# Designs tried in a protein design chat: VHH binders against q86w26r167to484. Part 11

Target 1, 318 residues: q86w26r167to484
Amino acid sequence: SLVVLQGSAGTGKTTLARKMVLDWATGTLYPGRFDYVFYVSCKEVVLLLESKLEQLLFWCCGDNQAPVTEILRQPERLLFILDGFDELQRPFEEKLKKRGLSPKESLLHLLIRRHTLPTCSLLITTRPLALRNLEPLLKQARHVHILGFSEEERARYFSSYFTDEKQADRAFDIVQKNDILYKACQVPGICWVVCSWLQGQMERGKVVLETPRNSTDIFMAYVSTFLPPDDDGGCSELSRHRVLRSLCSLAAEGIQHQRFLFEEAELRKHNLDGPRLAAFLSSNDYQLGLAIKKFYSFRHISFQDFFHAMSYLVKEDQ
Short names: E, the ipSAE of ESMFold2; O, the ipSAE of OpenDDE; V2, 0.75 times the mean of E and O plus 0.25 times the DockQ between their complexes.

## First folded at step 1 (VHH)

Design g3 (framework vhh_7ubx_2; at its last look DockQ between E and O 0.02; V2 from the best seeds 0.00; counts 0 for: pae E 18.3 > 2, placed apart)
Fold by OpenDDE, look of step 6:
Structure g3 (fold): chain B 318 residues (1-318), chain A 121 residues (1-121)
Amino acid sequence: as target 1 above (318 residues)
Amino acid sequence: QVQLVESGGGLVQPGGSLRLSCAASGFTFSSYAMTWVRQAPGKGPEWIATISSGGYTMRDDSTKGRFTISRDNAKNTLYLQMTSLKPEDTALYYCARDSGLWFDELSYDYRGPGTQVTVSS
């Protein structure tokens, strides 16, 4: 069985995928159907040391002693969740001139094309625009459309996000009075951005006078709120502009080269301080053989898209 | 006790519209995926659509674009909006609690008695 979860950025595809794993593990979902569920973050696949199925399984299990031979004896009882297929990365090698699939990409393609483990079940998450690239690989797939928040779920999210009930009510009131914000909050990722923005404004004692008119304005409001001040403690326009430009450059380079994970050295190349940019970047440590490396990523792909789009505007000013 | 009760069926002319409802009780409705299935006389059961809290899927045939599945968790109700109905849509329509989320089309543990939809000129 092949299932594709499609939804725009921030609609909750990853959350749903992770929930499925959890529900399976707890026996609530697919009782007795799958012996193993392998969750594969596609943006992380580039970090695999080897482009072999066995290595992928070891990686997913977090155990190099996983009984791979036994696992592969019953492929029909295996579920692979390929989360974020559109976020597959090309190798970090400088001259990715060659239009060809990386060995790691090829491994996943073979799974999707049902050449490898043809009887296993696959669940793939992707964005609608990226689905066009995936379609040629799909023979018979069921397409699932991811739903954003219902009205009830939006309200619940605000209540859960804000620890203070008064703040939650105030924030939700602001959003309900603005049709654009309210509609935008149907997307969980955007809802988070809005909540974070509002919380930031409240903490700073700022009155929200101007409300965003579109998604770009929402992100701009967030960025404006959380851009770090200058090292000298001053919020100089020049420093903020520099950081913004650098984030745009990082995002653009990433999109151009199909990269979503960034090494610390890459951040330094763009004069970015990862720890200071926690509002925009997340970090994770990955075991690569005997070494542990820290990689940064935008907190959500929507941020990378936003900064990429903004890169065109910032370049015009130079 | 789990109960599912379909309503909204009836006789309609070709090109007409119907909205089916399924009232659920006896379980936490919001925690389960729900499915519409239909069965025409002399034919096997046919999957139409499934909706969970996170998403929905529909069969990829002539029903696509004409039918819409939705739910109201506050009312414990599942809906199927049908438009541009055709004689081929004539069937007994069942609401079911889904147990095979996304991978199995006809996997459910409970089903209602069904509501008859007849499309005829």
Scores: ipSAE 0.737, ipTM 0.885, lowest interface PAE 0.5, mean pLDDT 91
Fold by ESMFold2-Fast, scan of step 1:
Structure g3 (fold): chain B 318 residues (1-318), chain A 121 residues (1-121)
Amino acid sequence: as target 1 above (318 residues)
Amino acid sequence: QVQLVESGGGLVQPGGSLRLSCAASGFTFSSYAMTWVRQAPGKGPEWIATISSGGYTMRDDSTKGRFTISRDNAKNTLYLQMTSLKPEDTALYYCARDSGLWFDELSYDYRGPGTQVTVSS
């Protein structure tokens, strides 16, 4: 089965794709349908331009000893999520032109054309701009548009998020007067971040004077609200920086290995106290056989992308 | 027990508009993705739109933006706003509790009895 999920830049396609992986892993999405769900970032996999299927599976599993033979035994029970097909086309073609190489069928093109693992399921996310390059590779595909929150759904979300009607009206008024915030709230997860930030500001009696100008500013505003400097300066700022660096490291490890669920042991390796970081991390208990095991995940899936991006800035400060 | 009950269908002229509602009960409505599906006489079911538990709205390309799916979690109600209706939109419309992803026609576990929409001059 092949599904193409298309949407304009900023509609939360990557956030939705990653949430699908989380929901499958927790048993709430397609229970019993797939044995393995592989998330493939087309932006990142371009680094593996000449890779074989085995190498892609090793990359997805984060382990070069992954049981490839066992995984491929029932290809109809595999789902590949190819996230950002538009990113694959541009860097691949431009890189080949610069190196004087002719375009070849990549492993991902063979998967899409159903030449490799023809019975597996594929979900492909893309911007509409890249459909001209994608459509010639497709034989039978379901096309789905991701729209995000409509204007009416954004208004409804704000009134549902805030229990106090006056707070809801004030928050929505702030957002409506800022085109960047209003548009960003089309993405449900960003809408949650914005509402959480504004609620935190209002509960602390803060006046919102400078509004965020982009997604990075929105996340930074959220971080500043829920991980502020202590009243006692100096040492508290170093502690804050250390926590941020640890969150960046956890996010980077998760993205590198395509993991969105973390064990307590992994948090300990990064010096993170899960319960004290409830603004950024949530936990759930999962039953594995006869044991109950606690897993942590970023409270909003876009936090992995945000903290991963911040990891480059933090490394420059070292 | 899970129950889904559609309403709002009827006879409408080409170019007209209709708003369908689906009242849900017997489960935590806000925790599930919800979808609209239609079936014309002698044809298989056709997916229209889904709204996820997180609020993402998704639609099939075939409706070209004429239909808008929305939900009111406080009222346990799903809506489908239909505009610029065409004779080809004539079908039985039903809501379903869905995973929000379409690899099989049986991607939903429960659906309502449906509400008839007829577009005729």
Scores: ipSAE 0.011, ipTM 0.490, lowest interface PAE 8.8, mean pLDDT 75
Fold by ESMFold2, look of step 6:
Structure g3 (fold): chain B 318 residues (1-318), chain A 121 residues (1-121)
Amino acid sequence: as target 1 above (318 residues)
Amino acid sequence: QVQLVESGGGLVQPGGSLRLSCAASGFTFSSYAMTWVRQAPGKGPEWIATISSGGYTMRDDSTKGRFTISRDNAKNTLYLQMTSLKPEDTALYYCARDSGLWFDELSYDYRGPGTQVTVSS
């Protein structure tokens, strides 16, 4: 069977996909139905050195000793979770850039079109924008929309985010009094941004007098709270503006080229120090053959989308 | 009470043009990003375009050259100018208020009843 989970950036598609793998592994989800569940991050699949089904299985298992023959014996007992179809990206290598469709895209396309392992189950998560690229590949699919946090889930999130119950209560009260903030917090990724912003304000002893009026204001409040001061000639606002402009440039170039993972060299091209920008960029080490390479990404795709959109506003006021 | 009311739909021939309007009331229109979505019979909703409170626009790639979103905050009205219409554009078109994201795939907290656009010979 094939299921497409769709929803806006930050609605919890990736969190749900990862929780499904964990719940399956612990025996609480689909007991006895699947022999194997494979999680494939579409953002990270570009890092796969070879585009063969066997190599994908090795990569998903983290083990080049995976019993591929046994796994493929009963394809109907396999589940593939293809997370973030909208985040597929082109290979870094120059010779692969000349091939048109990347080999990784070809393998995933054959899987989705049911030409490879046609009896396996597929779960694909994506943002709605990418449906135009996904729809031609589908034979039949059930669509599920993820809407985000319920009112109860928002309350629980605030309680779990803040260690101090008094801080949690005060933060939630501020958010509940602002319809725009409260509605925005139905999106888990935005809820995290809002909680982080409020915690930062409380840590600095600041009183929240004006609340954000839209998603741009929410992100700007976060940015203003967490951009580290950098006194080039004693002007911290100039340093923040430079870093903001550089983040916008990185995001814009990444979106233009369908790139969501960045090497250290790409950050240096934009004059960005990844470790100092942990509030906006995360890093992971990946095994590529015998080498281990560090890649950076925006902490969430919504940050990359936000900074991309901001690049138009920073360069020209509308 | 938030209210969104679309108008301007109708029957057009391929290659024709339409301008859709969405009248908004019951909230501070100028403070919200606004979105057009369409839905053909038997299909899921399809995002078309979003315009931020500050006027920044994001469009679906397939309609980018043919559809233009705009807003008039003084009239509390959202617009969609459609040109070079194709039979595949036949759908019910809704305006929607953004729930907190204004990027190319925003979730919605309120939407209108929609206006029908039909493109056929």
Scores: ipSAE 0.000, ipTM 0.123, lowest interface PAE 18.3, mean pLDDT 73
ESMFold2 (binder alone), look of step 6: mean pLDDT 81; pTM 0.814

Design g4 (framework vhh_7ocj_1)
Fold by ESMFold2-Fast, scan of step 1:
Structure g4 (fold): chain B 318 residues (1-318), chain A 121 residues (1-121)
Amino acid sequence: as target 1 above (318 residues)
Amino acid sequence: QVQLVESGGGLVQAGGSLRLSCAASGFTFSSYAMGWYRQAPGKQRELVAAITSGGSTRYGDFVKGRFTISRGNAKNTVYLQMNSLSVEDTAVYYCAREGLWFGELSYMDVWGQGTQVTVSS
């Protein structure tokens, strides 16, 4: 059984996928159906040491001692959640040119085509834009469209996002009074952006005077909140534009080369300080052999899309 | 191309008035929030006044009650009426287009060249 969850970009699909793992573990989702549920982040697959099923299982379990032979004994009792198929990275290597696919990418393709573990269950999350690449791999799949948060789910999200009840109520009231903002919050990733922006405004003692007209305005509000001009001189506006241009360049390069994880050297190439840009970039430490390397990614794939789109405005300066 | 051109600056005596104008071209003026900023020698640039596409206004604390921002969408122009001027208002005044405005949050993507305002005692 193979199910494709398609919907708008953002952490909402990842949140749903992770919640499914937790709900399965607590016995509230698919009770008695699966012995193991594996969460696979497609953007992180490129970091696997070897393109073998055993290495993927060790990665998912966080343990090289996982009993692979026992796990694979009943493949029909396994569920793989392939999260973010649209974020699957494609490194270019000379020896891969003859195969057409990276070895690590090939592993996921073999699972999706049902060539490896044909009786296991698969749940794939993706943005609609990647369906053109996914559909040739599908033999028989049920498609489910993630339409986003219901009105009740939006209210619940605001209550869970804000620890302070009064802040939650105030933020939700602002959103409810604006049809564009309220509708946009149907997308979980946008809901997070809006909540983060409003929390930033309230913590700085600022009052919202005007409502956004479109999704670009929402992202710009977030950017302006977490990247405001400093009091350090008359060049504060130039500093903001420089950082925005650099984020746009990083996003454009990432999309052009199908990259979603960036090393510190890549950030330095774009004059970006990862720790200072925590509002836009998140980091994780990964063990590659005996070395631990820090990788950065945009907090939401929607940020990478937004900055990429904005890169067309800065290109008129060449 | 997109351009903002300020006019109306000059020398004025304390207690006097000036009206600054900013002529916009190359974009749909009525769709954007507009702002006036100023920079005095040795000081950082500060917000004087802003007006949203919907007509809501915000003022810097030092000019509240004395200055009025307005817009004429038919003429693609934003105005700053400056009353009860003091020596402390001496600065270069800049017109700016804001791509986004929420409360005090702004992103300025187009700037004018500036117009000098000098207030004598």
Scores: ipSAE 0.000, ipTM 0.112, lowest interface PAE 19.8, mean pLDDT 74

Design g5 (framework vhh_podentamig1)
Fold by ESMFold2-Fast, scan of step 1:
Structure g5 (fold): chain B 318 residues (1-318), chain A 120 residues (1-120)
Amino acid sequence: as target 1 above (318 residues)
Amino acid sequence: EVQLVESGGGLVQPGRSLTLSCAASGFTFSDYAYGWYRQAPGKQRELVAAISGGSTLYADSVKGRFTISRDNAKNSIYLQMNSLRPEDTALYYCARTYSFGDWELPFDYWGQGTQVTVSS
């Protein structure tokens, strides 16, 4: 069977996908139906040593000695969770090509088209924008929309986000009094952005004086709060504007070349300091054969989209 | 002992809204996941929406129109139905389940149902 979970950026698709793996492992989801459930982060597929099913299984298991032939003996008892199809990357070697599929992208495409392991079950998460690319690969699929938090879940999210209950209550009160913020927090990723922004304001001893009026204002408030000055110790708005321009450039290059993982060298090329941009970028160390390599990604895909959209509005000075 | 009681159904014109409620009793409400199912005349029962903790799932047919929520303090779940269509006409059931990651969710209990009719 094939199920497509679709929802806007930040609707909790990844959290849901990971919870499904946990619920399966504890026997509360699909009891007795699957022998293996493989979680595949689509943006990480480009890191595979070879575009082969065996390498994908080693990656998912974290074990190069995983019994591939035994695992593949009964493909109907396998579930692959392909998380973030809209984040599927092109490898660097194909960066200059505008069309075609990378060998690593081809592996997931073969799985979705049912050319590889045709009896396995697939769960695919994606943003709606990628449905045009996904639908031609599908023969039959059940579609599910993830819409986000109920009013009660928004209240719980604020309580769980803040370690101090008084800060949680204060933040939630601010959000409840602003209809735009309250409705926007239906989207878990925006709820995270709003909570992070408010926490930043509170930790800096600032009272919230101006509240966002729309989703762009929400992201701008977050950017304004967490955008660091240039590494040269510049505290001017011009210095911060340069960092913003660099983030927009990185995001645009990523979207243009369908890349969502960036090496430290790429950040350096854009004059970006990864550790100082922790509000926007997260890093992970990956074991690639005998080497450990650090990659950065936008903390949420919404940030890459936001900065990419801004790249059309931000004009470079001479 | 375990009981789920639905309410809030009725007759409405297309484009209008209804909120369904389900009151639970006889067990610890916060320990379970919940779903709303519907069954139209001559059709099989289908899952409409499900909620487990902070996660929600929706059928493609109700995309962007329905919202499921829960209130642990009141031992209740709700289904907010907006922009109702004639094809939403069905008997709506709430259900208690251990899991929501399968469209054919196993559920260990469900209620008696509440009728929703969308017609002029």
Scores: ipSAE 0.000, ipTM 0.211, lowest interface PAE 18.4, mean pLDDT 76

Design g6 (framework vhh_vobarilizumab_d1)
Fold by ESMFold2-Fast, scan of step 1:
Structure g6 (fold): chain B 318 residues (1-318), chain A 121 residues (1-121)
Amino acid sequence: as target 1 above (318 residues)
Amino acid sequence: EVQLVESGGGLVQPGGSLRLSCAASGFTFSDYYMAWYRQAPGKGRELVAGITSGGSTSYADSVKGRFTISRDNAKNTLYLQMNSLRPEDTAVYYCAATYEFPDWGSELDYWGQGTLVTVSS
C-alpha cells in the first residue's frame, strides 16, 4: 500500500512521521505487520555515498553491518516513510550533476514508481506544491490531508507554550481578536512563530498594539523581535541589515539550487554565525563515512521561503 | 562557542536523591528549550524531562512524580532534582538544548558530554 500525507508547511507532518516510527518500535502501531520501518528524510538523501538500496538501508539503520539480504527477503513486511518529498535536494556539485535526476534521487523515484520493492508499503509526506512532481510517479495512492490545529488544539498549544497562565491568556486573547492571525495559527508552525514572537515582546516589556494581518507580517514581526535594528541593543559586528541580507542570500541560493542543507563553510561565505542565529537556523551532525560533518537548515521551511521573497527587497541595498 | 557542562552525578543508594546541574554558555539560554536525556549501558538514549523557554515541563512516565526539572535563566543553569532513585535509573545523564520544540520533529541543537549516575547498594 501507498499513502500520501499532505499538508502545508508546519502542519506537523515530520513530527507525525517520526512518532509513527517510535510507536511501531514500541509495539503500539501496526503490531506484527512490519518487520522493519525505515524513516527516510528526503533532504538527507543527497548525503548517501552511492545510489544503492543497500546504502539507503545502512543509512536508515545507522549500521553498515545491517543484514540487507535478511531485511529484503520479505519486501511486503517493509514500510518506508519518505518524509518531506518537497525537500528532495538536487546535487549542487557540478561533477555529480546529470541532465536528468541524480542517481540518489532516482532511487526514491524507483521506490515510489514501484520498480524496486514493488510489494513494500510506502508513506510519503509532502507539501501540496510538490504533488505535481509526485503524482506522475504514483499508480494508486491513498491521500490523507493534515489540516493542522482545531480551535481546541490551538488553545491547548498556547497553554502549553506559556508557563505563566496569565501570559498564555494574554497571548491567546491577542490572537483570538484578530481573525486572520487566529486562522493562521491553524498551521502549527505558524502557531509556534506567533507564540515565540509574543513571548519575546512580553519578556522585553513591550505592549502589542499592532498585530500582523498576513503571513508576511507575522514573519516580519518575528524577525524584528529576534533580529533587532542596527546598532541598537549593543550589537557591534553584525548589523540587522547585514545579517538580514546574508540570510536572504542564503535562502535565495538554496531555493535556486533546490538545497535545504548548508555546510558551515557556506554559512561563513555568507558571513553567518550559525549558533548566534538559532532563531532562524538549526544544525545537525551527520556521520559521512568516517567523518562527522555539521549541516545547517532553516528552522522552518517557511523561513527559507520568506527570506527568499525578501531577497528582492534587499537586492539593491548598498 | 556553545558549551553545556553537566555536574552532580555520582553513586547513591536506592531511595536516595541527587541534583544534577547543567551550566550553559555561548547562546541565549532563556530562549532555548532544555532537556535531560539518559543512556543506560546497552540501551538507547531516552528523554527524561524537558522544560520550554517559558518554563512548561514534561516528564517520562518512568520518572514522573520522582524527578523535577527546573531552570535559572539568570545563572544560565538547568537542574534535575532526582528523588526516590532506583537501580534502573543508573545511566549517563545528558543535558541538551534546542531553540525549536522537539515535537516539531527537529533534532536537538546542542548536547553536553554527560554525567554518570549510579544507583546501587
Scores: ipSAE 0.000, ipTM 0.225, lowest interface PAE 16.7, mean pLDDT 77

Design g7 (framework vhh_7ubx_2)
Fold by ESMFold2-Fast, scan of step 1:
Structure g7 (fold): chain B 318 residues (1-318), chain A 121 residues (1-121)
Amino acid sequence: as target 1 above (318 residues)
Amino acid sequence: QVQLVESGGGLVQPGGSLRLSCAASGFTFDDYAMTWVRQAPGKGPEWIATIYSGGSTMRDDSTKGRFTISRDNAKNTLYLQMTSLKPEDTALYYCARSPYEWDFGSTLDYRGPGTQVTVSS
C-alpha cells in the first residue's frame, strides 16, 4: 500500500512519521504486520555513497553488515517511510547535459514507482507544492492531509515543551491572550519558534512586556533573543538586519536549488558563522567513505521555509 | 468532459450570510471527494473544506464555526453555507474535484472558474 501525508511547512509531518516508527517498534502500531520499518530522510539521501537498495538498507540500519537477504525475503512485510519528498536534493544536476534525476534520487523514485520492491508498503511525507513532482510516480496512493494543531493540541504542546509547569502556564497565557500568536501556533513549527523565544526570554531573566502582532514580529523577536545587541540597541539594528539577510539568502538559495544540507564553505560564502548561529542552524558529521564531513541545516524544518518567505519581505524593505 | 460551475457569490455586508453552489457534470459525482478553495486578492489559494463521498467533512479550524460544506448527490451539487461573513472573507471561491478522497490542496485535478464574494459596506 502507498500513503501520502501532505501538509504545509511545520504541520508535524516529520514528528508523526517518527512517532509511527517508535509506536511500531514498541508494538502499539501495526502489530504483526511488518518485520522491518525503515525511516528515510529525503534531505539526507544525497549522502549515500551508492544509489543501491543495499546501501540504503545499510544506512537505515546503521550497520554495514545488515542482513539484506533476510530483510528482502518477504518484501510485503516491509514498510518504508520516505520523509520530506519535497526536500529531495539533486546532487549532480550541474553535471548533467539534460535536466534529469540524479542516481541517488532515482533510487527513491524507483521505489515510489513500484519498480523496486513492488509489494512493500510506503508512507511518503511532503509539502503540497511538491505533489506535482510526486503524482506522476504514484499508483493507487491514499492521501492524508495534516491540518496542524487544534486548540487542545496547542495547549498540550506548551505543556510538553516546558519541563517547568509554571513556565508552561505563563507562556501559554501570553500566547492565549494574543489572538494573532494563538492562531499562528496552530502550525507546530511556529509553536516551536514561539516556545523557544519565550524560553530564551525566561532564561535571560527578561519580562515579556510587548508581544508580537504578526509573523514578522515573531521572527524578529526570536532573532533579537538569540542575536541581542552587543553594546547599544540602536547601533546593533544594522548588524541584526545583515545576519537576517544572510540567513534569508542561504534559505532562498537552498530552496531554489533543492538543497537542505550546507557545507561550512557555503556558510562562509554567506558570511555566516555556523557555530555562532546554533539557535538557527544545526550541524552533523557524516561518514562519507573514509572522510568525515560536516553539514549544516536549519535547526527546525520551518526555519528554512520561514527565512525563504522572509527573503522577499526583507528585499522589498531595502 | 469534467465541468464545475460555481454560483451564489456577490456583495454582502459584514455579518451577513451567503450560500455558494457548485454544479458538477461529466463524471460520477458520488465517487469523488469535493473541495472548496478560496483566493483573496494578493494571496495564494487557501483550502476551506472537503466533503468525502460518504458525507464526512474536514474543515479549516479558522472557518469551521462559520462555514458548512455539504453535498446533494442526486443533483450533482456541492454547497458552502457561509455565516458571520467578515471583510477578510473577500475572495474568489472555487469548487474543485479531489483525485483522492482525502487529497485537498495543490493536487486538485479540476476546478471551476470561481464565484466572487465581496464583504464590504
Scores: ipSAE 0.000, ipTM 0.095, lowest interface PAE 21.6, mean pLDDT 72

Design g8 (framework vhh_8cml_1)
Fold by ESMFold2-Fast, scan of step 1:
Structure g8 (fold): chain B 318 residues (1-318), chain A 125 residues (1-125)
Amino acid sequence: as target 1 above (318 residues)
Amino acid sequence: EVQLVESGGGLVQPGGSLRLSCAASGFTFSDYAMGWFRQAPGQEREFVALITWSGGSTDYSDSAKGRFTISRDNAKNTVYLQMNSLKPEDTGVYFCAAESFDYLGTYSPEEYDYWGQGTQVTVSS
């Protein structure tokens, strides 16, 4: 009844989780097993006004009139998909209790520990690094590992990413000749970063003369490609350094406070323009009370980790 | 038992300054984010400023940024709002509020656990 899906950042865990909900709804997955399947984004659960099961169900259904009593009539016919446990903000209930904080995150903690709806089924996705926090909550769980791209899958991805076959062949050749790039492309999210970087270079008429030598260089190459100096009202060479420092500051603050969603005002406070940073940040609008708020998150959690790591180097260089 | 007591309000001319204080008791002040809200005559409560539990981060409404500064003294269980370059539009009852969660929903009055009774700020000639 409890399955943990493990995989590195960018392995498509969220895409898989969402596809499972769709496949269930269309009758393809778990036919006749569940009456309701609830998709819960762990990074978004903090947007709940109250840390109550009823509020969570209303959020999942998108309907404050959802029939909670009827839904809870047969808890063994419910499936909760808890997507991104590693992105759960302030996940420890004891810490929240000690600090007098509202225990919004503790609702998921209670579900995982089987204290709330003990007969329901749970599917949890997480990065392996968060297992030390998750394991103490588990009584009995089946673990499934989401593997990255095989060599054949990487080749197919490059062919699909590039519309120009000549560009696809050139990009894949560059990657195959660099052991670090080739291995890094086992992770679909990193494969996308590498392909985007190479396509950006080729479309700008530039030839790739030097390739990244490590994972940090891969992200730096991507950042440099999508934050270049722009004489037509874009980021200047000097402003690019300021934007990079601001992204590092945002990432560091997020990691420090276990935050993965940022308000537009927070971005402006760091001198960041969300729409201009679409290469690094994605956004969604949420209805909170009477207000609609836009929240940003790093497009890949690996970007937040990368910029956080870079924040130490920036401080040391000063 | 839980109390938030605002002080420092009053009548001031446009361009003047006021410093509001909010003294907290009955809860562990250093575990709470603190916010300032205001309510103009005939209007809903609106966000003015917030400060996280440690004092490490602050945020302001567009109307307050550059003019107001929020700060806190955890040893004294007090949060402050320094208001400079006051405008008639700043007139209203200013409320101190405590919220146990730092960022998400902190701009919404509904997210705050404890409230003071308010202090009147009037900006007029």
Scores: ipSAE 0.000, ipTM 0.097, lowest interface PAE 22.8, mean pLDDT 74

